# VH-VL binders against Large ribosomal subunit protein uL10m (mRpL10): the designs that were tried, part 59

Target 1, 224 residues: Large ribosomal subunit protein uL10m (mRpL10), of Drosophila melanogaster (Fruit fly) (q9vpl3)
Amino acid sequence: RGKINIQRPKAPHYERARVVAVTQPKYPELPKAKSCFKTRAERTQQQQENPYNEIIAREVRNWLDHSRLVAFFHLSSITADDIFRVRVQLHKQNLHLKSYGSKIIEQAVKNTRYEAIVPLFHSNHCIVFSPDPEKTAALLRIVRRVPQMVLLGGIVEETMLSRNQLVAYAQMPGLHAVQAQLVQTLSQAPGHLIQQLQAHQNSFVQVLDVHAKNQMNEETPKST

## First folded at step 17 (VH-VL)

Design lb12 (from hd4 with light chain S95Y)
Fold by OpenDDE, fold request of step 19:
Structure lb12 (fold): chain C 224 residues (1-224), chain A 119 residues (1-119), chain B 111 residues (1-111)
Amino acid sequence: as target 1 above (224 residues)
Amino acid sequence: QVELVQSGAEVKKPGESLKISCKGSGYSFTEYWIGWVRQAPGKGLEWMGIIDPSDSYTRYSPSFQGQVTISADKSISTAYLQWSSLKASDTAMYYCARQWDYSFPLDYWGQGTLVTVSS
Amino acid sequence: DIALTQPASVSGSPGQSITISCTGTSSDVGSHNYVSWYQQHPGKAPKLMIYDNSNRPSGVSNRFSGSKSGNTASLTISGLQAEDEADYYCSSYNYGSHWVVFGGGTKLTVL
């Protein structure tokens, strides 16, 4: 049995070759997952359509105005599949991942309180919107594991935060927890005040007692 | 105060296995990641990889992928770096450091563990 | 190997101001990347001196400042002191490779 040369397989018989050629599944080239992120060219083309940009800018503004949590990310080269996965994860938490061109963002935030975010959008970026600021921790937990997403900063309750401040915010106890702590602190305050007041009184009494004892000792005549 | 304490210096022979440790304290151990950095004698710093102790999610630099294993035990706030088979070229100082994510700085460092691999 | 470029050595006299440069690419130092600086004394662990290009951690002297322009980050040490003699490393997250990169380090000598 001749050693099947796996390096030079004998060409199949013409008829077999024809059948194999015809039966080879022409796998449609998987549509090159159009990078969910419009190519620079597509972005440039979109910039030429002035009315369309205005509509999108309005959309962006609407998102900004109705979101209590906004996070800005640099987006490096990411596959459509990966970004989809991230989107799904975020969506489960009612977090909305959007990507807009820099020009659109500029137009959207022009003459608004959000104008300061424009410098963040010089490259590929994405934005996550949420109506719930309590989702900040959940958001950060998800995106930390996405190497292609780099946190740049955010807006929480209409306040712009640096990336570090956003992380710090996420680490803070919730409003209710803070409220509970405040109540606890306030409830302890009267007790502490009373203790402090009593401490001073007690100290005063002690000093008086010592003074009284010293006076009594001075009045005892040395019996010769 | 945030502190990372690493295990002591190790002297090993080629082919031996080694596991060094990094214990975190003064913060919530699961809220931050732990990065590992190698520094060969007289050389610069090399980022090896990172771990999320909360679920042991790990990522390695390509040069260290498959060469080392990073792990963590969150119950004792400890991260580990291990070799299955040491090489002479593994001789270096190894640092663990706290890192919130990939793009955040290594803000707190362990004191380092010197690993010497010699025949 | 993706690395940031630093001068091998820098020297200065006490009281002087010195600058250490860190040059990368658009994928590491450039654009919206964050650069960190670390100080390492001989036989000691590195210490974070600057993060996010120009921020100082608590406890770091105000003599240390960071800046970034284009693909170059800079660490400036003003009022140079003997204690500043150390190795300094810049670091950045590379957006292309998706890992942390360090510079080669700069030895600062105080004359």
Scores: ipSAE 0.876, ipTM 0.949, lowest interface PAE 0.5, mean pLDDT 88
Fold by OpenDDE, look of step 17:
Structure lb12 (fold): chain C 224 residues (1-224), chain A 119 residues (1-119), chain B 111 residues (1-111)
Amino acid sequence: as target 1 above (224 residues)
Amino acid sequence: QVELVQSGAEVKKPGESLKISCKGSGYSFTEYWIGWVRQAPGKGLEWMGIIDPSDSYTRYSPSFQGQVTISADKSISTAYLQWSSLKASDTAMYYCARQWDYSFPLDYWGQGTLVTVSS
Amino acid sequence: DIALTQPASVSGSPGQSITISCTGTSSDVGSHNYVSWYQQHPGKAPKLMIYDNSNRPSGVSNRFSGSKSGNTASLTISGLQAEDEADYYCSSYNYGSHWVVFGGGTKLTVL
């Protein structure tokens, strides 16, 4: 009685093979993980409902609300190392470089005064935040040497500025410098006025003295 | 008024060295960068590179990398473009222009320096 | 060589409006890219006419206007005058290559 080779069972007769093939339980195809075929739209919708996105959106809002300087940049082909280098440089100046997804930004600024910035975030972008608007010049000095970062615009003291306006702002003497100049000018004004008033009086007195001396000289008879 | 004044026309032979200049006035020279643009006879404009005069930070277009040297002397508000060894193909008009950074326009231009390299 | 594409030549009669196009890639004339236009008369240095797609520098005639849609920037000259005969170049910062690029230039002839 030939040992049934259990390791290599002979292929059953064609008819039996057909019966076996037809009687094989069709195991329901494991539901193709719906997750792999979710349309870009469905993925986008699910991302919107992610509680994590809400948290990040709140963070973005918090940064916007507490920053007096916000600058927006396009990022192009920048490496992680390059970003890190820039971040370190900015950090030394108390400038904070952050990157968020466009959807997060949209959610963060929805129904806020910052809604106008949404069009800036259609591509790779980063944001630099600072509590000090006087750091604008320092910021621009750093980032303009980063060819992968392109200035798009910014917010300074709650005012939206174009890239050109931001550059112009950076070139302006700081508010404190202007105020100091104003105070100096105002402090000098009374002194100058007093000097001018006194100069006129002194001039008048001098003219009078000259007249008086001339009259006295005319009245002195040439004693021959 | 912002002005860039370039050095005069140059006629040179192949293999000679050359340094042309661009002097800026009417603005803070160190606040803006200086770009150089080449225009071969009858051809279009070619961006060569740019320099930050404040610390002489320089970047070149790949086609001009190693071919020319851009430098600046901020003490006299002057930028320079130089060749160590001129070629006939270097015959062109060379313009300097003010540029705030890479992505900003060339807003003020020098009058150009014609460089002719002939045997 | 990454270049912006311009028509070689455009012509118009005095008083007409003409448009010069500048077409690039997404890296040249993308949504966040800024296009500049320069005018160059024969034997003269280029002059900035439009910056950041549609802005005019001080001293540039209001007859010159710039626009951008998609990967195409356009310079429009209204009320064409004889003095407008010149070469026009578009320019943009290329985000991929990280250098400034110029178009091939367009010769404008006023007939």
Scores: ipSAE 0.857, ipTM 0.932, lowest interface PAE 0.6, mean pLDDT 87
Fold by OpenDDE, fold request of step 19:
Structure lb12 (fold): chain C 224 residues (1-224), chain A 119 residues (1-119), chain B 111 residues (1-111)
Amino acid sequence: as target 1 above (224 residues)
Amino acid sequence: QVELVQSGAEVKKPGESLKISCKGSGYSFTEYWIGWVRQAPGKGLEWMGIIDPSDSYTRYSPSFQGQVTISADKSISTAYLQWSSLKASDTAMYYCARQWDYSFPLDYWGQGTLVTVSS
Amino acid sequence: DIALTQPASVSGSPGQSITISCTGTSSDVGSHNYVSWYQQHPGKAPKLMIYDNSNRPSGVSNRFSGSKSGNTASLTISGLQAEDEADYYCSSYNYGSHWVVFGGGTKLTVL
């Protein structure tokens, strides 16, 4: 039994060699693993071409276009339960809490009138939408109790407002109240003007009467 | 004009209870919150906590949680800070200030209440 | 203890411009946070001088200005006057801890 030379194995019989050669699994050259690290630019480009992102961006635009009240918040770490509670409270007031990625927001508002809001979305954020600007006070009342939500600003009636302006807006009397006040003020204006005009006439008449009385008193000859 | 007026200086002994007051005027008291700030002698400002006078919602900083009680009476536009048992370390100036929200500034301040706790 | 970092003291001559820095973290000064500045004269209550990084309340001199870059907020006082001698505190809401934090304060001396 010939010593199996482990260092130089005898070439297999021609037929066996042929079978081994044909049955050798041709492992496809492992595709040179393009370094899974797509450059930040490639990742950003691939994300932009994602049809899903386009759909979500369109949704964001729809919300923006159909909302008369939009409020932007920084959202810090919050539990799912806590955010759910907030969502429920807001929903009861017909306020809709949404959260989108910053990139989606950027895509959504690109080349739109809302592009100025992009700087507000550098970190975790959430947005509240409402068709009713009169709900601003209710919104702020709710979110003030949520330490994880910080007001950044908003849009009311297509006007961008700072956080301070939004608070001020919420403190203003309702449109109807303001209109009522305006009507009251306008209704009083003519009366005041008439009073002022009449006051001058009355004073003039009084002065004339005094003058006439004085003249009559001077013309009464002291009957000696 | 918005004004916060605090109660006068207090001199107390350790173990005594104390309640100081802050009365707001010139604005709707229930629309803004009241924050309390401590300043120990020669030290910086420390935020203690905040109260919503509308329903007495209160939040404390961790350092003051359980150490003090913040309360309010909206009927008289007054906020309170109270101790059940004073310590010498409670010696400080205490300020109340108006604050709309956690992230909003303390825009109007009371004149401060000096609390001295000495044996 | 979560605190904002300020220099202990700053000095300047009348008419000069000085800057006080306030350094925090991404949870307080950074990331869309709002920094406020307060002035406190000896024996007096603090006064709000700057809010929301750069806004001045009514009645505050235009010599006071605020800015923020990264995790550092700055208070600049131009045309320094003797009356500006005071302690200055920066403040912000901490997004991580969910409470208001103050800096250690800066004593400004007018020479």
Scores: ipSAE 0.875, ipTM 0.948, lowest interface PAE 0.5, mean pLDDT 88
Fold by ESMFold2, fold request of step 19:
Structure lb12 (fold): chain C 224 residues (1-224), chain A 119 residues (1-119), chain B 111 residues (1-111)
Amino acid sequence: as target 1 above (224 residues)
Amino acid sequence: QVELVQSGAEVKKPGESLKISCKGSGYSFTEYWIGWVRQAPGKGLEWMGIIDPSDSYTRYSPSFQGQVTISADKSISTAYLQWSSLKASDTAMYYCARQWDYSFPLDYWGQGTLVTVSS
Amino acid sequence: DIALTQPASVSGSPGQSITISCTGTSSDVGSHNYVSWYQQHPGKAPKLMIYDNSNRPSGVSNRFSGSKSGNTASLTISGLQAEDEADYYCSSYNYGSHWVVFGGGTKLTVL
């Protein structure tokens, strides 16, 4: 067949696209933040569905409030069986894989410092929540073997981290206090992090290449 | 200390059934999967399949699908490999090994169970 | 049935460096694959020496190193010692078929 096959090796086009994508310039893309503005007609329709949307938005707020670790991923084509097994593996580590519509996320984070994350959900995505920030290393170990899940960044202890910052956080010693100090000391302003993620949003080949080359020792006690 | 202890060597006749065991200790048994590897006399390693003890999910290589059954009893931290009808070609050393899931390395190995099937 | 390609044997003198190759396809040893290496002494169970292409477990000598380039993974043993005489197997997970493959094994002889 000349069609994309999820269960077969990716076509050779990936190798050529990877080389080209690595050389592409990276630019910030602020317009996606403005595309979150709703027209009057969209607001009226959202109001008519407000009770259902608000219930789901409250669920998202509850996950954000009870999760000391949140990680955002772009989700490429993956079979239902494979993503289900990934969800099971994550669940065994108290890592909860979820997906929500961008409109629901926008409503959930309105008037919070997390409002800047909304542009990340305009494409196919998934989110991992956990109450245990020490599980960041386990999360990264699982997802680096899932090329269809592309890490965009995360939130640790209410601080937004870039992909590289989250990877660095996971490699620190297993002491929670040390990891919290890194998050507090080295964090960028939330707006700059989101702008950098938006600039990288169109180069999944580059993110996969960085992930593959970042084979740093991320071993932390898995049974903690 | 992580340890996988397998049942003792077996001498069987063709057509007999057999169930060998692999008991894990020193770790949370249901957090890891148990893979099975065959090594025929004088030959290399062959991955047979794997089980997640937490929910009994299994995956087999095509060469062993339908030829063998992998199971586990998480209450006693034990995985099993079984044949309903042995054949002479099943003569081999069988290892269990710990994997975090089916895509992860085999980080701890059992001592092996020698199965001899002679006609 | 798919197997990774390894040389049947390699040899070296004490103190030398030796490299064992492991060649597959883009589904077995490609940019998204993680290769492991196992050492097996006669009559003993295999031991994990390298995982995730280049990582050493604790307790494995730093004389062992791994790398991957293109569709070929390599295990390098520096400062060769008599105790390194063993069989070595590479392994990877095949993302297309969703099962694990081993190489055919390489017998290392220390001269």
Scores: ipSAE 0.032, ipTM 0.538, lowest interface PAE 8.0, mean pLDDT 77

Design lb13 (from lb12 with light chain S91Q)
Fold by OpenDDE, look of step 18:
Structure lb13 (fold): chain C 224 residues (1-224), chain A 119 residues (1-119), chain B 111 residues (1-111)
Amino acid sequence: as target 1 above (224 residues)
Amino acid sequence: QVELVQSGAEVKKPGESLKISCKGSGYSFTEYWIGWVRQAPGKGLEWMGIIDPSDSYTRYSPSFQGQVTISADKSISTAYLQWSSLKASDTAMYYCARQWDYSFPLDYWGQGTLVTVSS
Amino acid sequence: DIALTQPASVSGSPGQSITISCTGTSSDVGSHNYVSWYQQHPGKAPKLMIYDNSNRPSGVSNRFSGSKSGNTASLTISGLQAEDEADYYCQSYNYGSHWVVFGGGTKLTVL
């Protein structure tokens, strides 16, 4: 009885293949998720002063308040598939990609410490949130490969950073790494000091020994 | 100090293959991308493409797609630009430059490699 | 071809201030795009003079300044010196085409 290759099943007999082909439920192609990113025009039209906007604004505020890393991007025309791929990649790193209308952002940050971000949202934008500032490097690594996403800046540890500053931040050794290095350096400092102190002492002793030897040699009367 | 050093000038004939190099130093080579820029004699700058040396992700300008190949060897911090078959129209100065992202400036440039293709 | 438009040439006398314009579209110079400026002396590689519209790299003279308004970026050189004679290129990223674009270049002559 030939081992049924489960990985590459033999193509069914022609007649069976026809029956299977005809009986395959034609699932309507899931409407290709309309590019979730409605054009600015579409977004502006739907932003009727809807109580819903307040809820969303509150959500945005909540994200801002609970995120230690926030990155702002300009988003050009991107397909739903592409944004989904990016979202998945970001999600694997516990990074959350969100898109909100400009009005919603304005409402969300009004009279808050985040009000300075409003000018960044004049066009299509997206925001990435993270509770972990150490994910900045991972974030930037992912988004650099998305030509449709252009880094504008971000907030790290409640500090607004330009895009260049954000890149610089990502290149810095992690705080823990720096702390570890500092501890290591500090732990080595006493040893070095001791070595230096000992070196001086040893040098001094050597000089004294030489001096003592020279004095002894001078006191040895040439017994002629 | 960040520095990009390119290979020397090349004189070739039409139909010949060529590979020129750009070696980066003074920074983490895999943290930045390398862009290539062409400048024909007496002409302006043309962006050719870019490579991420970390995994050799590459993107080309449409004008150069299929015309050249950009590659990198991160082990020696070197990026490459190569032609399978040179044309007279390929005569130009070629620059490599460091670029963090598409939207970032070309902040450091190589000295350029002059490629002359003549029959 | 998506290109940034620069004047072919500009000239000025020593000590004067000159401005070079770079005009694009809403997909490149406009919106939240960043424009960079490069100086190129004859036979030399381009040098970054301005990045992100108005920032100067370390080592670049404060005589060089950049600005952007609408779809036009501008490089201003104050106190023009003989050494400023060079070609200048603007550069941006086009969000529509998703590639880097250069201006045609401007030859600056110091008279």
Scores: ipSAE 0.854, ipTM 0.931, lowest interface PAE 0.6, mean pLDDT 87
Fold by ESMFold2, fold request of step 19:
Structure lb13 (fold): chain C 224 residues (1-224), chain A 119 residues (1-119), chain B 111 residues (1-111)
Amino acid sequence: as target 1 above (224 residues)
Amino acid sequence: QVELVQSGAEVKKPGESLKISCKGSGYSFTEYWIGWVRQAPGKGLEWMGIIDPSDSYTRYSPSFQGQVTISADKSISTAYLQWSSLKASDTAMYYCARQWDYSFPLDYWGQGTLVTVSS
Amino acid sequence: DIALTQPASVSGSPGQSITISCTGTSSDVGSHNYVSWYQQHPGKAPKLMIYDNSNRPSGVSNRFSGSKSGNTASLTISGLQAEDEADYYCQSYNYGSHWVVFGGGTKLTVL
């Protein structure tokens, strides 16, 4: 009767306010739990068309700009409990597991040096951000045990690395100067290579592999 | 120089136990996994499972879960494949190979151990 | 588990180029998947020829190249030589089942 409405979900304004997003718990909140009247697909579409998507895209841009380590993964079907345990384990190492809609990623990286990563986000994915590139070994140790997460590649010190280069980076001696020098050496002409490859949309996996090969060929002495 | 050296060929009867070995050298043994691959005579390759030698974390293909035991002794850089009771259908070539994780290539292979189970 | 489909055999003359196909699903030969190729001579262990779709390990001839398009990976051998006569296997990781899978193998005959 009258004033009590069992049909009212939790306030819809959560999607409109940045303050609400900032104050939400660290645990990922599934859209279905936040909106009893909307499906996952409907919430994803709504987010794409809402000004709230601009705020989320700015958040992604901020993570990309302030993370010295970014890693991209394919994420296959995984239980909420398992992904939560992985997120907690990564968080303890200052590694931040995130997932964003592909349209939000496209908006966030449009007209940036990172535009080449967009093809990776057309399939199931997740991203790990960290300010600490020295945590690359810890990241790889944790995710190797997760059959549902498959390393695609990464960005270290603003240099795109193939998954094999990322593993090699993690295996180097603990001298940060040596690791930083290697990343610097590999960075020659990433913008040039990206422009040439963007003429035809390729998966980020193949772009990273071509980029790594070209840098290695340009920088490695040829014997004979 | 990365090398995987396996134990020699075995001829066994059904019901006997067997443990074959794979010794790695030329790299940090605990940084990579060891996978086991089966090849029945005249047949293709089958992935059996993998072990992380650093703490003995193992994972088996469903076809081999409960059929074999994968183990390692990191102090001697050696992985093992073991049967408690061999069957004639276990006759095959068994390879060990190095792998970073499930999605990475098997980049270095042992020479293989032929196991023959008959009569 | 799900096996990758390869032709049972292929043949070519010395000096020709030949392509071996490896067909799967979106879960094992899809946009995020990495396909490897192995060469196996009779009585020998497999040898990694191509990894991560198109990369060659050190010491593998540039006559071997790999590619992936749609749900099909391809190994191309140019300038075919007698020593290329072997069995070839493709391999991936299935993201649905979470197991490593191999193709059935392709016997390459050099005429």
Scores: ipSAE 0.791, ipTM 0.908, lowest interface PAE 1.0, mean pLDDT 80
Fold by OpenDDE, fold request of step 19:
Structure lb13 (fold): chain C 224 residues (1-224), chain A 119 residues (1-119), chain B 111 residues (1-111)
Amino acid sequence: as target 1 above (224 residues)
Amino acid sequence: QVELVQSGAEVKKPGESLKISCKGSGYSFTEYWIGWVRQAPGKGLEWMGIIDPSDSYTRYSPSFQGQVTISADKSISTAYLQWSSLKASDTAMYYCARQWDYSFPLDYWGQGTLVTVSS
Amino acid sequence: DIALTQPASVSGSPGQSITISCTGTSSDVGSHNYVSWYQQHPGKAPKLMIYDNSNRPSGVSNRFSGSKSGNTASLTISGLQAEDEADYYCQSYNYGSHWVVFGGGTKLTVL
């Protein structure tokens, strides 16, 4: 059996060659997955033009527009189970936890008053929405115990707040309490004013009396 | 004014138990958490753990998990750090500090409690 | 051990500006994270000097400033004074491990 020269295989017989030629699988040129060669710019553009992204962006905008409380969180590695638990807890308080991609957020807030939040979304983030700003304290109470959620800031009554400001807001007395305090303060103001006015009058009268007494003493002739 | 006052210096022997305290004042004690920080002699700061005094929720650094117990009594605005069995390596200054949550700074600190464990 | 990296020591003359660096990872300093700085004089408790990367608490001198870029936070002390001689620690929260981390500390000497 002649040593099969692996380096120079003898050309097969004509008939065999024909069969081999016919049986050679013509591998269709794998469509150059255009996707692998799309420039970052093209990919970004395609992502921007995704109708689905537009729909989601609109959803995000709707949430932003209809929420009086919005809180932004960095979301670190969290299990589905853990996030579900948090979601349930929040939901019980009518707080809605949502997570969107950074691109979607960017698209959603582009040319809006919310554009300033874009820098917050460079990493994994989640957003909590609420129609009730009074739920801020409840929200913070829940999320503080979630190590995977880090408060970054929020929007309350259309005002963007830092994380510290949001905490401070949560610690403030409710609007009604503030109103009550205001009413109380206002109710005391007239009394205080009257007292101050009267005090000045009384002081004036006292000074006059002293003056009058001094004058009377000066007019008393030393009876020699 | 926010203030954290810690218990005085302790000198103990190995194997003894110890509980040191941190009393908060000047703020709502249950609104903020208390963190504990260890500083060995000539060494840096080490975060030990944190407690929510409102319900005694606690979390420990892995290095201190099982080594110490953090507790609180909200009725007297006091947090505690305790050892069941002290080691010589526990010799350090221990600080309590107010912290709103994990990601917030330790904004107010106690004066520290020096714990010396020597045979 | 997950720790932030600080220079062991920094020195400066009165009136000079010095910077202390704090280098972490993408899971701590490099993330949308917050770095705090503490000053500690010998035998004293640490004092918060900077929080949330660049904010000063009330009562802290405006000579102290903080910044963050990439995975490095920086504390800058301008117009160095003798009283600034202390140990300085950076602190952050690690998003991976979910605990607070401190830097190793930097001893600042005023010459």
Scores: ipSAE 0.876, ipTM 0.948, lowest interface PAE 0.5, mean pLDDT 88
Fold by ESMFold2, fold request of step 19:
Structure lb13 (fold): chain C 224 residues (1-224), chain A 119 residues (1-119), chain B 111 residues (1-111)
Amino acid sequence: as target 1 above (224 residues)
Amino acid sequence: QVELVQSGAEVKKPGESLKISCKGSGYSFTEYWIGWVRQAPGKGLEWMGIIDPSDSYTRYSPSFQGQVTISADKSISTAYLQWSSLKASDTAMYYCARQWDYSFPLDYWGQGTLVTVSS
Amino acid sequence: DIALTQPASVSGSPGQSITISCTGTSSDVGSHNYVSWYQQHPGKAPKLMIYDNSNRPSGVSNRFSGSKSGNTASLTISGLQAEDEADYYCQSYNYGSHWVVFGGGTKLTVL
């Protein structure tokens, strides 16, 4: 459950995972030319690179690169039948439940902006990937019924969100475009956003609405 | 403004039934769970269980499984806690509170319903 | 039920800083656990003061802060005031038993 078991096949994953699985392993099957006169340290370093680790790390990188929604969960003890039911429920919504070792995650995200997520994988975990950020609400409603899965946070449209921000994102009313704009606004400086709006005529109404809301917030505090 | 309003105090005798209510307003009632918390006189807080009002999914603490019934009527944004036969040991303050899931805080609380059971 | 361990009482003088501890296990006050703190005045409902270890809800004084280190969560009240006199409860979700747990409560007395 924590690691991919190559010897014991799991249920088929969605189209993106299958495409990568058809690709040949990264390392060559038979080296045609090795560097002559290799040192002992170079051979040990090369032997420490597990070929299956690199294949799996590439798979994680592909999931991260092609998923507009990623959610992280702590996973406590759960039966194989229960986790399978959850995986099937999620898969029907184009949500892909995965688990990877912490070394694999570290290798996959090294030197990326996502390196900060590595500590999440030091304990039992699972990850949900999806190309569809509008499925965030469906994801959260399915998994909150699972006592063994605890939301830690997520990534939406390449922006890291805390678990509270992810819940707030899922509760946003209206169109997908509005939700995507909100995520971008949370990750940008206000001046940068104003510059982009000034460049577009069709955004003039939106700029006026933001200005009116700011005046309302200054004059009449909202109730909670 | 999120608000949870509970039914008034109850004085009952052992063996009687009782149903107390918790009405939510100021938010989408079916988006959040309602949890019930007991506080015996002079004692701490005990989590009794939850209901998801959207479909009436319930889960009880082991200490309260079979002792109470949690229900909801989403059409009137109301959750209920019910006893079929009260005991003197059921004397306590009962709170409802809003919760997203098991690991999230109880962020808004009702005012409490005092239940007194005495012969 | 497993309860989180809190001191039964703490006291402080007005203007002082006090800290209330909440000790558990790696399954309820550990890495990736989220601890909440509630204030309860006599005869009133609990009020959420801190959530997710250190976050403060809107309308809660910035004199209240939370932290977690090892298997101990802490609520710190700076600039102690008479109105802070209340019972304080910590709360978490135990990842082993899959049940919400509260601490036993701490009575704060302002001297």
Scores: ipSAE 0.819, ipTM 0.927, lowest interface PAE 0.8, mean pLDDT 80

